# VHH binders against Riboflavin biosynthesis protein PYRD, chloroplastic (PYRD), part 8

Target 1, 366 residues: Riboflavin biosynthesis protein PYRD, chloroplastic (PYRD), of Zea mays (Maize) (b6trh4)
Amino acid sequence: PRLAAGALSGRCQAQAAGDLDDAHYMRRCVELARKAAGHTSPNPMVGCVIVRDGRVVGEGFHPKAGQPHAEVFALRDAGNLAENATAYVSLEPCNHYGRTPPCTEALINAKVKEVVVGMTDPNPIVASKGIEKLQGAGISVRVGVEEALCRKLNEAYIHRMLTGKAFATLRATLSMNGIITNQIGKGADQSGGYYSQLMKEYDGVIISSDLAKMSALPLSREAGTNQPLCIIIAQGESSRLHIPSLSQEHASRAIVLADSPVTVEPAGVEVAVFRQIDLESILQLLAQRGLCSVLVDFREAGESFASLLNDFQEDKLVQKVVVEVLPFWLASDGLSNLAFGGSQSFPLKNLELRDVNGSVLLEGYV

## First folded at step 1 (VHH)

Design j3 (framework vhh_5j56_2)
Fold by ESMFold2-Fast, scan of step 1:
Structure j3 (fold): chain B 366 residues (1-366), chain A 127 residues (1-127)
Amino acid sequence: as target 1 above (366 residues)
Amino acid sequence: QVQLVESGGGLVQPGGSLRLSCVASGFTFDYSGSYAIGWFRQAPGKEREGLSSISYSGSGSTSYSDSVKGRFTISRDNAKNTVYLQMNSLKPEDTAVYYCAAKTGSYYTFREDYDYWGQGTQVTVSS
């Protein structure tokens, strides 16, 4: 029975109708922001909710770089009801003037009485400047509601803003006995699978040329996905590189990074040749192209690909690790561990685990 | 208050070089990411053109317009709060007022959407 004839219906109505808990409206901002996952880079994901007399009168989120910000959509939705209302926003409203007016001016012009902010600007020099502008106009401001949730939402954006490099996550698959495998778990790349979700969320995916030669390019099966840029690392390749999956429309969503001149077949894919390929330069290049996040997908990865990850903890090049553990005990037939993180052992922070269709997915911060 | 002061402009012959400096005050270059410095130019009767930018994070991600790539190099000295534009192989069409601009904040809708601008420095490349 899934009909709304009991405690579940009453619970949902009570929370929606009368809860003045700032956390409730800020969580709603984050839910709205997540609708744009994979579409906003280089901009952050932002949601905004306008509340008057305990009721949501306007909602908005930032859908895509180049489109209006969350505050603008929420204010348009609220119309005249924004006057003397409270605006909840997951990230400090911008106070920066360019071709369009900043969101602080939009809130001031709408005559909101209060703004509740999830997190301040990630740059400590400019943090609170938007807040100060709002306060100077007579608007009450409160900050830090569901701050951890808001920071988690935009971890890649924050990292890019603070470092000028793409946020990098290392993805690998292991057997129960610690053997690196080139497989992903059953259903992982299908709709609802964890890999499909990662392809929706990440702006780019770095793969070996060996993986690119033998499989389809990584993609999300989730509806409405902005597919990730596929960065193919071609180290030590001969003068011709054949990648059948680059045919058709897929050539436009791939780039080949090579350490020597190479002709890619089929033609039509962008090729960049470097004297030496290193992870730091790749992450800077991707940030310059407007990518906030990249997944380093450790499959079909030889020693040259593995060398990109040498000392990644000490060099601060990888921020996060996602390891899938398959429910198998495998015979060792190759590389058996991921020993390139640093010269000393280090703990992972905020370790989370979940069941992904019979496999265990482990996620931790470097 | 953020202020930018350009220097190093002047008259130079075709094929010559100049180094422009942009000194920033009101913020420091030891914070990363949300601050980026860009160089722009505007010739008489033309729209303002973006030339180069450097993000101020790690070693500094750089970008260049096609018209100057390979001839101009942007760099920074964080200890001096200064960004440089080294201009080589100058051409008569490089004649313009050159502006230093700083970009801050959480939302970057347009690449050339910069918050703070210097007063500009004249560069003249004569025959």
Scores: ipSAE 0.000, ipTM 0.167, lowest interface PAE 17.4, mean pLDDT 80

Design j4 (framework vhh_5j56_2)
Fold by ESMFold2-Fast, scan of step 1:
Structure j4 (fold): chain B 366 residues (1-366), chain A 128 residues (1-128)
Amino acid sequence: as target 1 above (366 residues)
Amino acid sequence: QVQLVESGGGLVQPGGSLRLSCVASGFTFSEYSSYAIGWFRQAPGKEREGLSSISSSGSGSTSYSDSVKGRFTISRDNAKNTVYLQMNSLKPEDTAVYYCAAHPEGSYLYTRSSYDYWGQGTQVTVSS
């Protein structure tokens, strides 16, 4: 994807090549970062590319929490070629201490001449401190290349950092006439399907106890997936709750949140009992457990489950919606539409639409 | 809500010792906790400096800055939800306000997260 050698070597072409190269290398950082999708929480996804004389000499990404940062892998890959090179990184290099030096020190010690940053640290208290450290060491820094793309890559991490809550996406399925359905589209939960991809990308999935009783727990069919934590909401359940699909999962991969004492069968799953279950407390709990993102999967969901989503726009508890529209016209006797979320109507932002095997998938931001 | 409260600061002679405490609320130290706790200091007219960190999970992985390595020791007591900084062989240069901070990360040594929660600070003065 880089420009051919000598293709833009004149004055006007040289300027255009510089701008195009920055975007190209930053997009490469994002591609590298995405290789770790589903594996990095509570850390961000980060990629780094080291370029010398118009050639990539080092690449790296942060593969999972507990492993080195993207800059460390990229610098190791480049070796001596990092000296006087330009380092592209999708997120501002860290400027905090450790037994190993912070990424700013690693870049300084490698004697890079320039660092190009996609986005600054989302915490306003420390934002630009890494950039200032690099500049103080004589390193040129440019900021904001492909910033929107870099922010979208880490939207859940940014949200958790700023609010102390998990980023929540509401997923629902509607018929063509707007009736809530418990189906998902043909192939959606198979490899390559949108639901399978969501299970790879999200750290957790919140489901009703009714869905958990009657269906296999949500999981991704994508290769290399770190499966989401299943958060099962048990509202108004009797003293015994039978969830046969739990026997297929490790106990640590599921949690039951109940509004009354309950014994879950088969045994081995964590159960937390609350006097009142509310979405804000759930999202705080999940963030404290290291989850950045959670999908609220609106299937087999009664009025109690729907009540968790009352005022979600006003309370800023849901950031995104993903609605699948099936090519069916349905009749319904139950909860028939998504008429919750706020006391007033509100617009959705950045609405996207795609065809997913004969159904329409809509996604938008609250 | 996550809250951090420092204590144990004061006036001490050069060569002396102090133990700082940081009591955390709003989360629990356990193998399921996603928080790491760090100690920072800021001297008058100087930039804030990171000193040490400890994971709130497992056995508590630790790290130290070169300026305090061998003199300061970080530890935690999960039953009391408290992190300690034992400071030995104190020098006049160690005079600063000491801060306890938490960030929602499983491992401090390899994270990129900023610190989200800060204590109010405790003054340490090392003078004759």
Scores: ipSAE 0.000, ipTM 0.186, lowest interface PAE 17.0, mean pLDDT 81

Design j5 (framework vhh_5j56_2)
Fold by ESMFold2-Fast, scan of step 1:
Structure j5 (fold): chain B 366 residues (1-366), chain A 130 residues (1-130)
Amino acid sequence: as target 1 above (366 residues)
Amino acid sequence: QVQLVESGGGLVQPGGSLRLSCVASGFTFSTYSSYAIGWFRQAPGKEREGLSSISGSGSGSTSYSDSVKGRFTISRDNAKNTVYLQMNSLKPEDTAVYYCAAGLEYSGTYYWTEDEYDYWGQGTQVTVSS
């Protein structure tokens, strides 16, 4: 998105400065949008910055579903200073008509001079309609500033919109010799730890009934978290499933997807029974419920839970992998690894790594 | 181009029934549809009122306003690209022009506000009188 300045040309230096300003304000839109992480689904995260004479005069972001869009808050913040200003917005302004002016009309009525858009609407039926509306009103529009960053911000929203399925990330912890472990790294589930941060970002977490029976349900310890829905997969369970870490008061924090009728304790936990449980059907169901993103929290588990991940790459059911490698070499008492049935070799894209309190965290796209 | 065409309106006596149809073109209903359909009505001198909505994705989750719960039923037929509003136990106060509207599902059809819908039909008149 940023361009480097040419050492031998004043024109190239001037252009690079202008491109850096655009990138700077668009990155600020993304920072604002991220303040709503975990709160906006099924809506996208959006930020807006209004700039006049090289100064930020208004800022806004979409805080949660049902509240106004980022442009509305930014325009309210700027007031009269929005006139002849440039509005930066991470996602194409909406063109919905009704009692409240759509964001395109709000920008037109505020008499902004220019709109800079990070990415167009991912829905191909409506893509560019907001841009066309703004251009038809005499507003200059530029598109694609920090586009990769804006798309990454909303990767789960985009995936749900295009496929009708929730964006799925597979999380696992391995020893140095590739053995799956139920442990997670030191401090990972405490405030500031990577696992705690993931729980703030994801709409849902898929876990096995075995894990739910023996461990506390996944939670973020980050301030301001909208806790993820815990999706518990109950395969081959007897007629009763007890989740000891869940109180009846908080029964709505979990749902159980079962392959046979089961009574869940505590009372009030929703149960959906399927003749056959498969990951594609789960991801479709969760998208229908308004979840854009789910984390499949894979720990050492039974064959049935592991089989949900068979053919995950070929069937395009998992988009991202987060693997923690602990600084331990473990003796194996079985063939416990991430080689799921039907899986073929494939390269990971955009692989990133971090040192996390002595473990290595690897993130990559399928 | 996205288009919505309503039909099925007319004159009916109190206690009677009508089924309204909304045929969509320019998009299709399926497990991957990003469009939800809502039914609205507007009587002379009154604000537009949201009645019911159906999700465009999956099997179609539904919602209803308190004024029509138990009397009206929304459904879809993906093969015909059509959404229906079955209206039972009609009352004189149900007299209005009925509109179907389509909007992106992420805009929150569950909020039942007209500003969430991008595309609107022309409307069909329903009159409930003796």
Scores: ipSAE 0.000, ipTM 0.182, lowest interface PAE 16.6, mean pLDDT 81

Design j6 (framework vhh_5j56_2)
Fold by ESMFold2-Fast, scan of step 1:
Structure j6 (fold): chain B 366 residues (1-366), chain A 131 residues (1-131)
Amino acid sequence: as target 1 above (366 residues)
Amino acid sequence: QVQLVESGGGLVQPGGSLRLSCVASGFTFSSDYSYAIGWFRQAPGKEREGLSSITSSGSGSTSYSDSVKGRFTISRDNAKNTVYLQMNSLKPEDTAVYYCAAGTSYYGSWSELRPSAYDYWGQGTQVTVSS
């Protein structure tokens, strides 16, 4: 800067807008991270923005498991301009060795002046270790900018780290008069539909064996999708299960969890046999297989499948519900409601609603 | 920077034994930061199969696939930055290129033996079991 009065005014304006600038760059980190939705599990989604002299000089995000972290891409993009710059990162930089040096070392070696962190690592063993490493090297660290947004971005990753279980969302469809239907809204599973978008975002989808026999396995029509693993719950099946929509070359798209030995057509589909199938064991197994998130798709679901969801609120097995309400009034011939979940009524939190091609989509946290 | 180098492969008769070594350079095994070092194999026309892994921390937690459990044993020497795979009772179906890989164990993904859980890979060593 030149004039003393102009320099002072510029400093005061920049400092007064500091919290808004921090929020702006952190929101940009989250936008970058979202480009990798569906591709990063078991790793978190992370974005990084490097700012020098009030302008963005580097951007990066973690594109998929096995590739470098967001900080590495952002530092490569910034080059020499990273020196004495501020790095914004949506998740605490790692302090462990892997394919590349730890992100903390990369930031130290680039001689950044400051790191602004959205949220600390949810793993209590490593939480604050990266921050402590950066501070020990003389780097200023601030934490908690847009923390709620950063946590929402990685809610499934956080849940898996804290519980050892996959984050589970229950999806169901109702008529206007509250009757469970096995239909999905028109266009919902086509490109741009909400179900297609869920299939892009979720690592796995749990379905009944009856649904697998009757319809195409769930998949996303969105561009660039890493298709979800289809977990088929086979209860009371005869010795043979045929999945007509699945080819042998795509057998790895599905696994079958059965309560008795079963031969699956096509050949090559993995089968795990349990004496008793329960949701907690399923969610632990899926987390061990590297899935952070699963959608429990309540279609063609008999009493046995419904029983997996008994006391899901009390047992903390389901974190979120997505209920589609179709613009139809249905005649009922019996009990057909979602009367599982808890022994007592409970409120849903952060309830949101939207119009999805003439249907109402309700989303809420348990 | 980070490099994993496999050695010890070769030709062996059915029922024979081989010991593979994986030497890591560019990073140090540490009790403060737990790494998983895994062994994988790939036969022609097949996907990479996870065989076994060991953590760098503590006593060395291990994982094994059902196809090799009881026949293969994984071990580590942290002072030498080396992981070993002792392969006993080798069968013709064990013929493959064997890869060493490194990943982060504290996220729990190492025990799944999924390739995507591992960040760095060696170039592989050929094991042929044939009479």
Scores: ipSAE 0.000, ipTM 0.140, lowest interface PAE 17.0, mean pLDDT 82

Design j7 (framework vhh_5j56_2)
Fold by ESMFold2-Fast, scan of step 1:
Formats: sequence, structure tokens, C-alpha cells
Structure j7 (fold): chain B 366 residues (1-366), chain A 126 residues (1-126)
Amino acid sequence: as target 1 above (366 residues)
Amino acid sequence: QVQLVESGGGLVQPGGSLRLSCVASGFTFSGYSSYAIGWFRQAPGKEREGLSSISGSGSGSTSYSDSVKGRFTISRDNAKNTVYLQMNSLKPEDTAVYYCAARSGRYLSTSKYDYWGQGTQVTVSS
């Protein structure tokens, strides 16, 4: 009879452990990258973890445009322990300088053995070129670990890269009986509230001139926030627009997009005048200015502001919808049958729900 | 303030070579330069095509589109603030107006280039 070593399940267990380790380290890269939320545009958010002998020996993330990339910080943290280690990175290492040296050179010079990549570069002209450079230097490369999570992290960056337009999310508030309201949920704009978090994450917020006249301009109350640019849409305005909540020293926090010449108070607010204001032109302008993401905040919205959202699904101008449902049943004001973008019906994708201080927050993709 | 001036175009036989030059002003290729230079081409009736890019910082990391990889080489001379495109094994299909363009940013993309040269004609013909 032949005695074998037996049927070993250890290989399946070892492979499962390795796959779990990959996902674990890639999720850690995403956590590190998120520390820079709101600070990196027009660059992507990127995190990197250096692992040697099953231990994290270096961590890094890209903190803002113009600063070194995640790989550089992780390699500095690891020092000599980077040699023959595995580098996990949420986005393909660049083989091109932007504002900093290429990460492929840094990884090669550190003599890492393997690089595990979450997602490839979204630009089809350069996709896989960083991977090819690393492989040409004798470094093993694996791609696609937690790819969906890595793509979601940079969805606005990817969208701007592929379309030349800012990623747009539509935010609206409804009552339980489907009435659009100008309210925001209690505590939503306070520290820890969902709106405060959105203001930290988004590069800009598009608001009506009526909202700007009557309310404080949107801002985040989260620590370390790079405040969003407030884009004020001034359609059909008189020759003067007064924004009472904005001081002259903070005039740079806002820009006014107008369909006719307008003088803004306070002085120092930038005004761009267009023959015709449409959402596509706005999103192109904002992308050219380095914004990857904008929140369209549907409050105090008149007919002109609502018209910007006509055919937003057909024209692919809005990518995501965030709807807050308040725990109120409101009396009808006769406008309960009006819906912006109402020309066509469409399903939302990847719907997510959460409780936000007694309100329901619904998030879905167009 | 950023200005790009191209030269080196002309008529060449199939299989020949040309070297294009792009002289940049308004920025430098030292330190952490936020600029990169890309080479693009456009033939009559066709869309503009990105070919290659080189960074303005460090040693000058490069990229190439698959249509020119192995035939074209991009380089820079920091002392002259000039970017070159060495074009070898030229084909009739390479006939186009060639543009250099400057951007700040990480990746080669036609939509991201803010400053453009006037173009230089390259004609590959027998």
C-alpha cells in the first residue's frame, strides 16, 4: 500500500487566510486615504500599507495636491523594512510626475518584492503603465483587491477624469408624504451630522441665490475641514445681489454664476456671467477649476434653479441622489405634485439607507 | 505667462526619423514643478490623439500611448527648458499636426491640458 502525506486542507486554509489579509490591508489603505477627504482634489485619495512577514511596517496616504503620494509616506515610515516587503496601494502607482516624483521609482528604489493594487488608473491612455514599469523592474504585481471599494473612494475623481465634468450629487429633503421641503433635519449641519460630513467631503456646493440671501452659506463643522466652494446660481436676478451671511474677508468662499451682469455685496466675490446657464456648462467650468465633486443642494429653489435639473438623468449630469426624509407629515401647499427632472422615470442603483437623528437618509446612484 | 513654442516638423520619407522640440516659458523643470508636457497630434478630419507625456519634476517620468510606444521617445532638457519628441520608424499614418501642451496634474489626458502650442506639421510621404 502507498502511504501519502494525506489529503491536506491546509492549502485551502492558507489561501483563504492570504485572501483575507489582502482585503484587510487594502481596506486599511482606504481608511488611510479617507483621512484626506476634501483635501486632495484634483488628485485622487490614495492610501498605502507596507507589509513584511505578516506585519504592517509602514503606512501612508496622499494628504493634498502638491504633496508626496501615499507610497512615498509609507516607504519613509517603513525605512529599511520595505526591502523584500509587499506594498498595498488603493490606486495604481503613478509612472508620471504630477506635482511629485513617480511612485513607481520610489517602490523600485526601495526594492519591494510585490505590489498589490486596488484599481488601475482610470485614464485609458496610461492605465497599466505603472504596473508594467514595476513588472519590468522584477516586482510582482497583483490587481483588483477590494476594487469596488477603491473605485467608490475615488468615484468623483474617476468621473472628472473620464468626462471632464464634476461629479454631481443631488441633495433634497422630503416629508413622509412626499412633499419637497426647504428644511434640513435637526442636527444635520452640526458636528457629526450628515450634512456637515457632506460639506467636508465635497469640493463644492451649488445653491440657489434665494438660499444665499436668507441663510448662512453651507459649511462643515467637522475638525480639519477644507470648506467647500459655494457656487451661487443667480438666474433672473436684479443688478445687485446681497449675501448677508458672507463677510468681505471670506468673499473667496463663494462664486456667483449669473445669466446677466450683477454686483455682489460683499465686494470681492467672483462673478461669472453666462449668456445661458445650464448644468453641463457649470460642471465643466468647475472641473476646469479643479473641483472633482459638487453637491447640488435643493433648498429655496425657484423655477430657474429647478430647471437646471431638467433631464439630469438622460443627460448624465447627476450621478448620485441623497434624499433626507423627515419624520413629518406636512400639509399640502398645492405644489406636492411638482417634481424636478420629471420627464422620465428611472430606477436608482445601489440604494443605501441610514438613520440620521430620527430622519431617514436615502442614497442611490442614477 | 505659460507659453509653448514648437519646432522640428517637416517632410520625411517612410521609415525616417524626426525630432520635435517644445520650448516652454512661464515655468521651470526643477524642484516640485506642478507642470507636465504632453505631445498630441491631429490629422485633418480626425480627433486629437494623446501620444506621450513627461513630468516637469524630478528625473522626468514618461508615458506613451500604445500607437507610438517603442517608436517615439519623449525627453527633456532642464537647462533649455525644452521637451523633445524623437520619432523613429515613421509611417504615412503619422502624418498630422503635432502639438505640445502643458498641464498641472498626475495623468496624461487631452481634456486636462490648459496651455497649447501652435502646432508643427509632420508629413510622412514618399
Scores: ipSAE 0.000, ipTM 0.108, lowest interface PAE 23.4, mean pLDDT 82

Design j8 (framework vhh_5j56_2)
Fold by ESMFold2-Fast, scan of step 1:
Structure j8 (fold): chain B 366 residues (1-366), chain A 127 residues (1-127)
Amino acid sequence: as target 1 above (366 residues)
Amino acid sequence: QVQLVESGGGLVQPGGSLRLSCVASGFTFSRYSSYAIGWFRQAPGKEREGLSSISSSGTGSTSYSDSVKGRFTISRDNAKNTVYLQMNSLKPEDTAVYYCAAPSEYDLFYGEDYDYWGQGTQVTVSS
């Protein structure tokens, strides 16, 4: 057994080196996929890298719904070099006809020798069907490389697929003494700021009607942004609601969800009237419209808006929180804290923090 | 609190049928509900096996493991907040404790990722 130990150690080191190469290419798939952030819903973000003889010979990502998938772009980029190559893909290749032909057929026709998959399709009816199709054609398949990273990339897509609701993130700003503020940190909504980045990434943003009346509608300053749909919650409004920062030409950028009939200025803004507005119905409506992700922006928010978030942990309506803490101690008694969310205290998972121009940004999962 | 309660297990002869029920409380099954339910089983000394799942959204997307395809059928009754597993052509190998589970939002088929589990109902297939 001692004489065999050296050979086994060498074998284990060789295996570890192969696993590191797989991780490298899979991380590259995720980088490629992120180039399409904000553009792919209701489809997932997917990247693909074709590797032959230790060299990247093709790269691709899925740029938006209705366009070819990542595998198709990567195979086109690789051309003849795809034959006997290894394809890395962040999400299991599709094996069904949809808006485009199945990616499994494209990989088989290109005669790749191996496919390395980050995560299986989250739909249990189709999960592993693409893998089975590839294996049936004589292609080697390995699954689970950088799986956690691949799942995080598509957390909103996965959530919508499994629940029929949009993935919801609660965003709020606090003072150092825990008082809700209606400000966002200096530079946060400018190019490179965290709020500008969120507006690029999220499909929609839910705001109060008071915020819509007083401030410019949320938007990203990042280049190439597909701006989020602005969902304005109008509770207890008079018969008229004026959104001064919105032009008639851009009326489709917003929708108003109201608890009573309301006429919106500018004309052309869609209005949906509910007898009672609840967060679950909103998230289902948004998912039906093809939105995978929505940011609930807690600014200029009264008790009615806060009530939408009651029991969000128990009802599984909010998946993530993003809290900005400003370096101020407030003396105002007109503001409250974020005491809603559950009837009992609950821990946050995978908590991350970072400095954003003198404030602290806290991100955690419910 | 989310609760799942299984019923309908028992002793049955090979080739027989059983219908398992899973009643959910603490959330509602509707086309507007975020919950999905899976059926699992575990025999003594064996790992837990995923059998079937059904989503609460839309028409109810369903899935089946190869070991039960064609023999087992999952269905739901949103008005009764109940999910059923109809088991036909039962074999001695189907003997196990059957569980229903509300999955994590990321995976409907892996047992380790489920948030809520029922207490289980025993199914014994013997001659």
Scores: ipSAE 0.000, ipTM 0.122, lowest interface PAE 20.8, mean pLDDT 81

Design j9 (framework vhh_5j56_2)
Fold by ESMFold2-Fast, scan of step 1:
Structure j9 (fold): chain B 366 residues (1-366), chain A 127 residues (1-127)
Amino acid sequence: as target 1 above (366 residues)
Amino acid sequence: QVQLVESGGGLVQPGGSLRLSCVASGFTFEYTSSYAIGWFRQAPGKEREGLSSISTSGSGSTSYSDSVKGRFTISRDNAKNTVYLQMNSLKPEDTAVYYCAADFTPYGSSWREYDYWGQGTQVTVSS
């Protein structure tokens, strides 16, 4: 199904006023914002909840770039009940005009009494300007409710704003004995599988030219997905590259980044040629194209592809790793493992693990 | 297609004034639909600097960087789809290529993320 472009009319069943607090309403903002996962880049995911007399009277979220902000939908949903109400928003309301008046003016015109903000705008040039405008209009503002949750929601947006580079997650699959494998676990790329979910969430996926030649291009099987851009790294390719799973009609689904001139079949696929390919330049290029997040998918990847990742921790080019461990012990001539990332060992932060249909999925921050 | 065309640059003596114009085409400055139009500059060997912005709706909310506050004034004429930058008390350090840019993105964006840019107009302040 498609994302709704109109006002969000759904309301949570509110508890008595004494049972709810700021954290509860802010968590609801984040839930609403997540409905737009994969659709908002280069914009952030934002949710808004309007509360009056301990009851949720309006809800909204930003559904995609170019559509109204979360505050606009929430205020529309609340109508007259927004007057003297409290507005909860996961991200500081904007103070600049887009396609509609600034969200600060919308909140002021609705005569809300208070605004509770999860996190301030990550852009230091505009940070606190929205808050200052609201306070200047006599509106009470409180900041930092569920801030860690709100920052995690928009980690890729924040990273792009602060660095000018796309947020990069490295994805790889290992056997139980640590051997790199080009397989994905059973059901991972089917609806509900972790890989299918990643393809819905990420703006782009970086793959080797060998993977593109031998397998279907990555895609999500989740309903309502905005499919990721497939960035194909062509190192040492001959003058022709054939991508058999891609039709001419869907040529815009892929871009080829090559270290030498190459003709791509099907026709219509964009090709960018570099004298030398490096990960930093790739991530800057993708950010300039409006991508906030990219998954580096380590399958059918040779030493040239691996060399892009050699110093990713020291160079701060990869922010997160996702490693799937398959329940197999593989025979292999030479031991092959993920022995790149930094010249020194480093710990991963906030390590999470889960069972994904018989495989173990490990996620951690660099 | 959306286009922005700057004009009004040139050579001026220190202490002089210039009025830059930015004509937008491919979209309209309607009251019920609003956009941010900003002025930026880039001097040789320096990064691009944001100077001023104005909304195309309502009262025309404006902002200014500290380096130009009190000297530069931004204004709009919605009927002509034009934004102006009046530059007074010009200094040699104001020498730069001046760019007009349009921002259609929600939630604000840095000057680096403005959606559309003009080609620029050269302003030289020297005797």
Scores: ipSAE 0.000, ipTM 0.188, lowest interface PAE 15.2, mean pLDDT 82

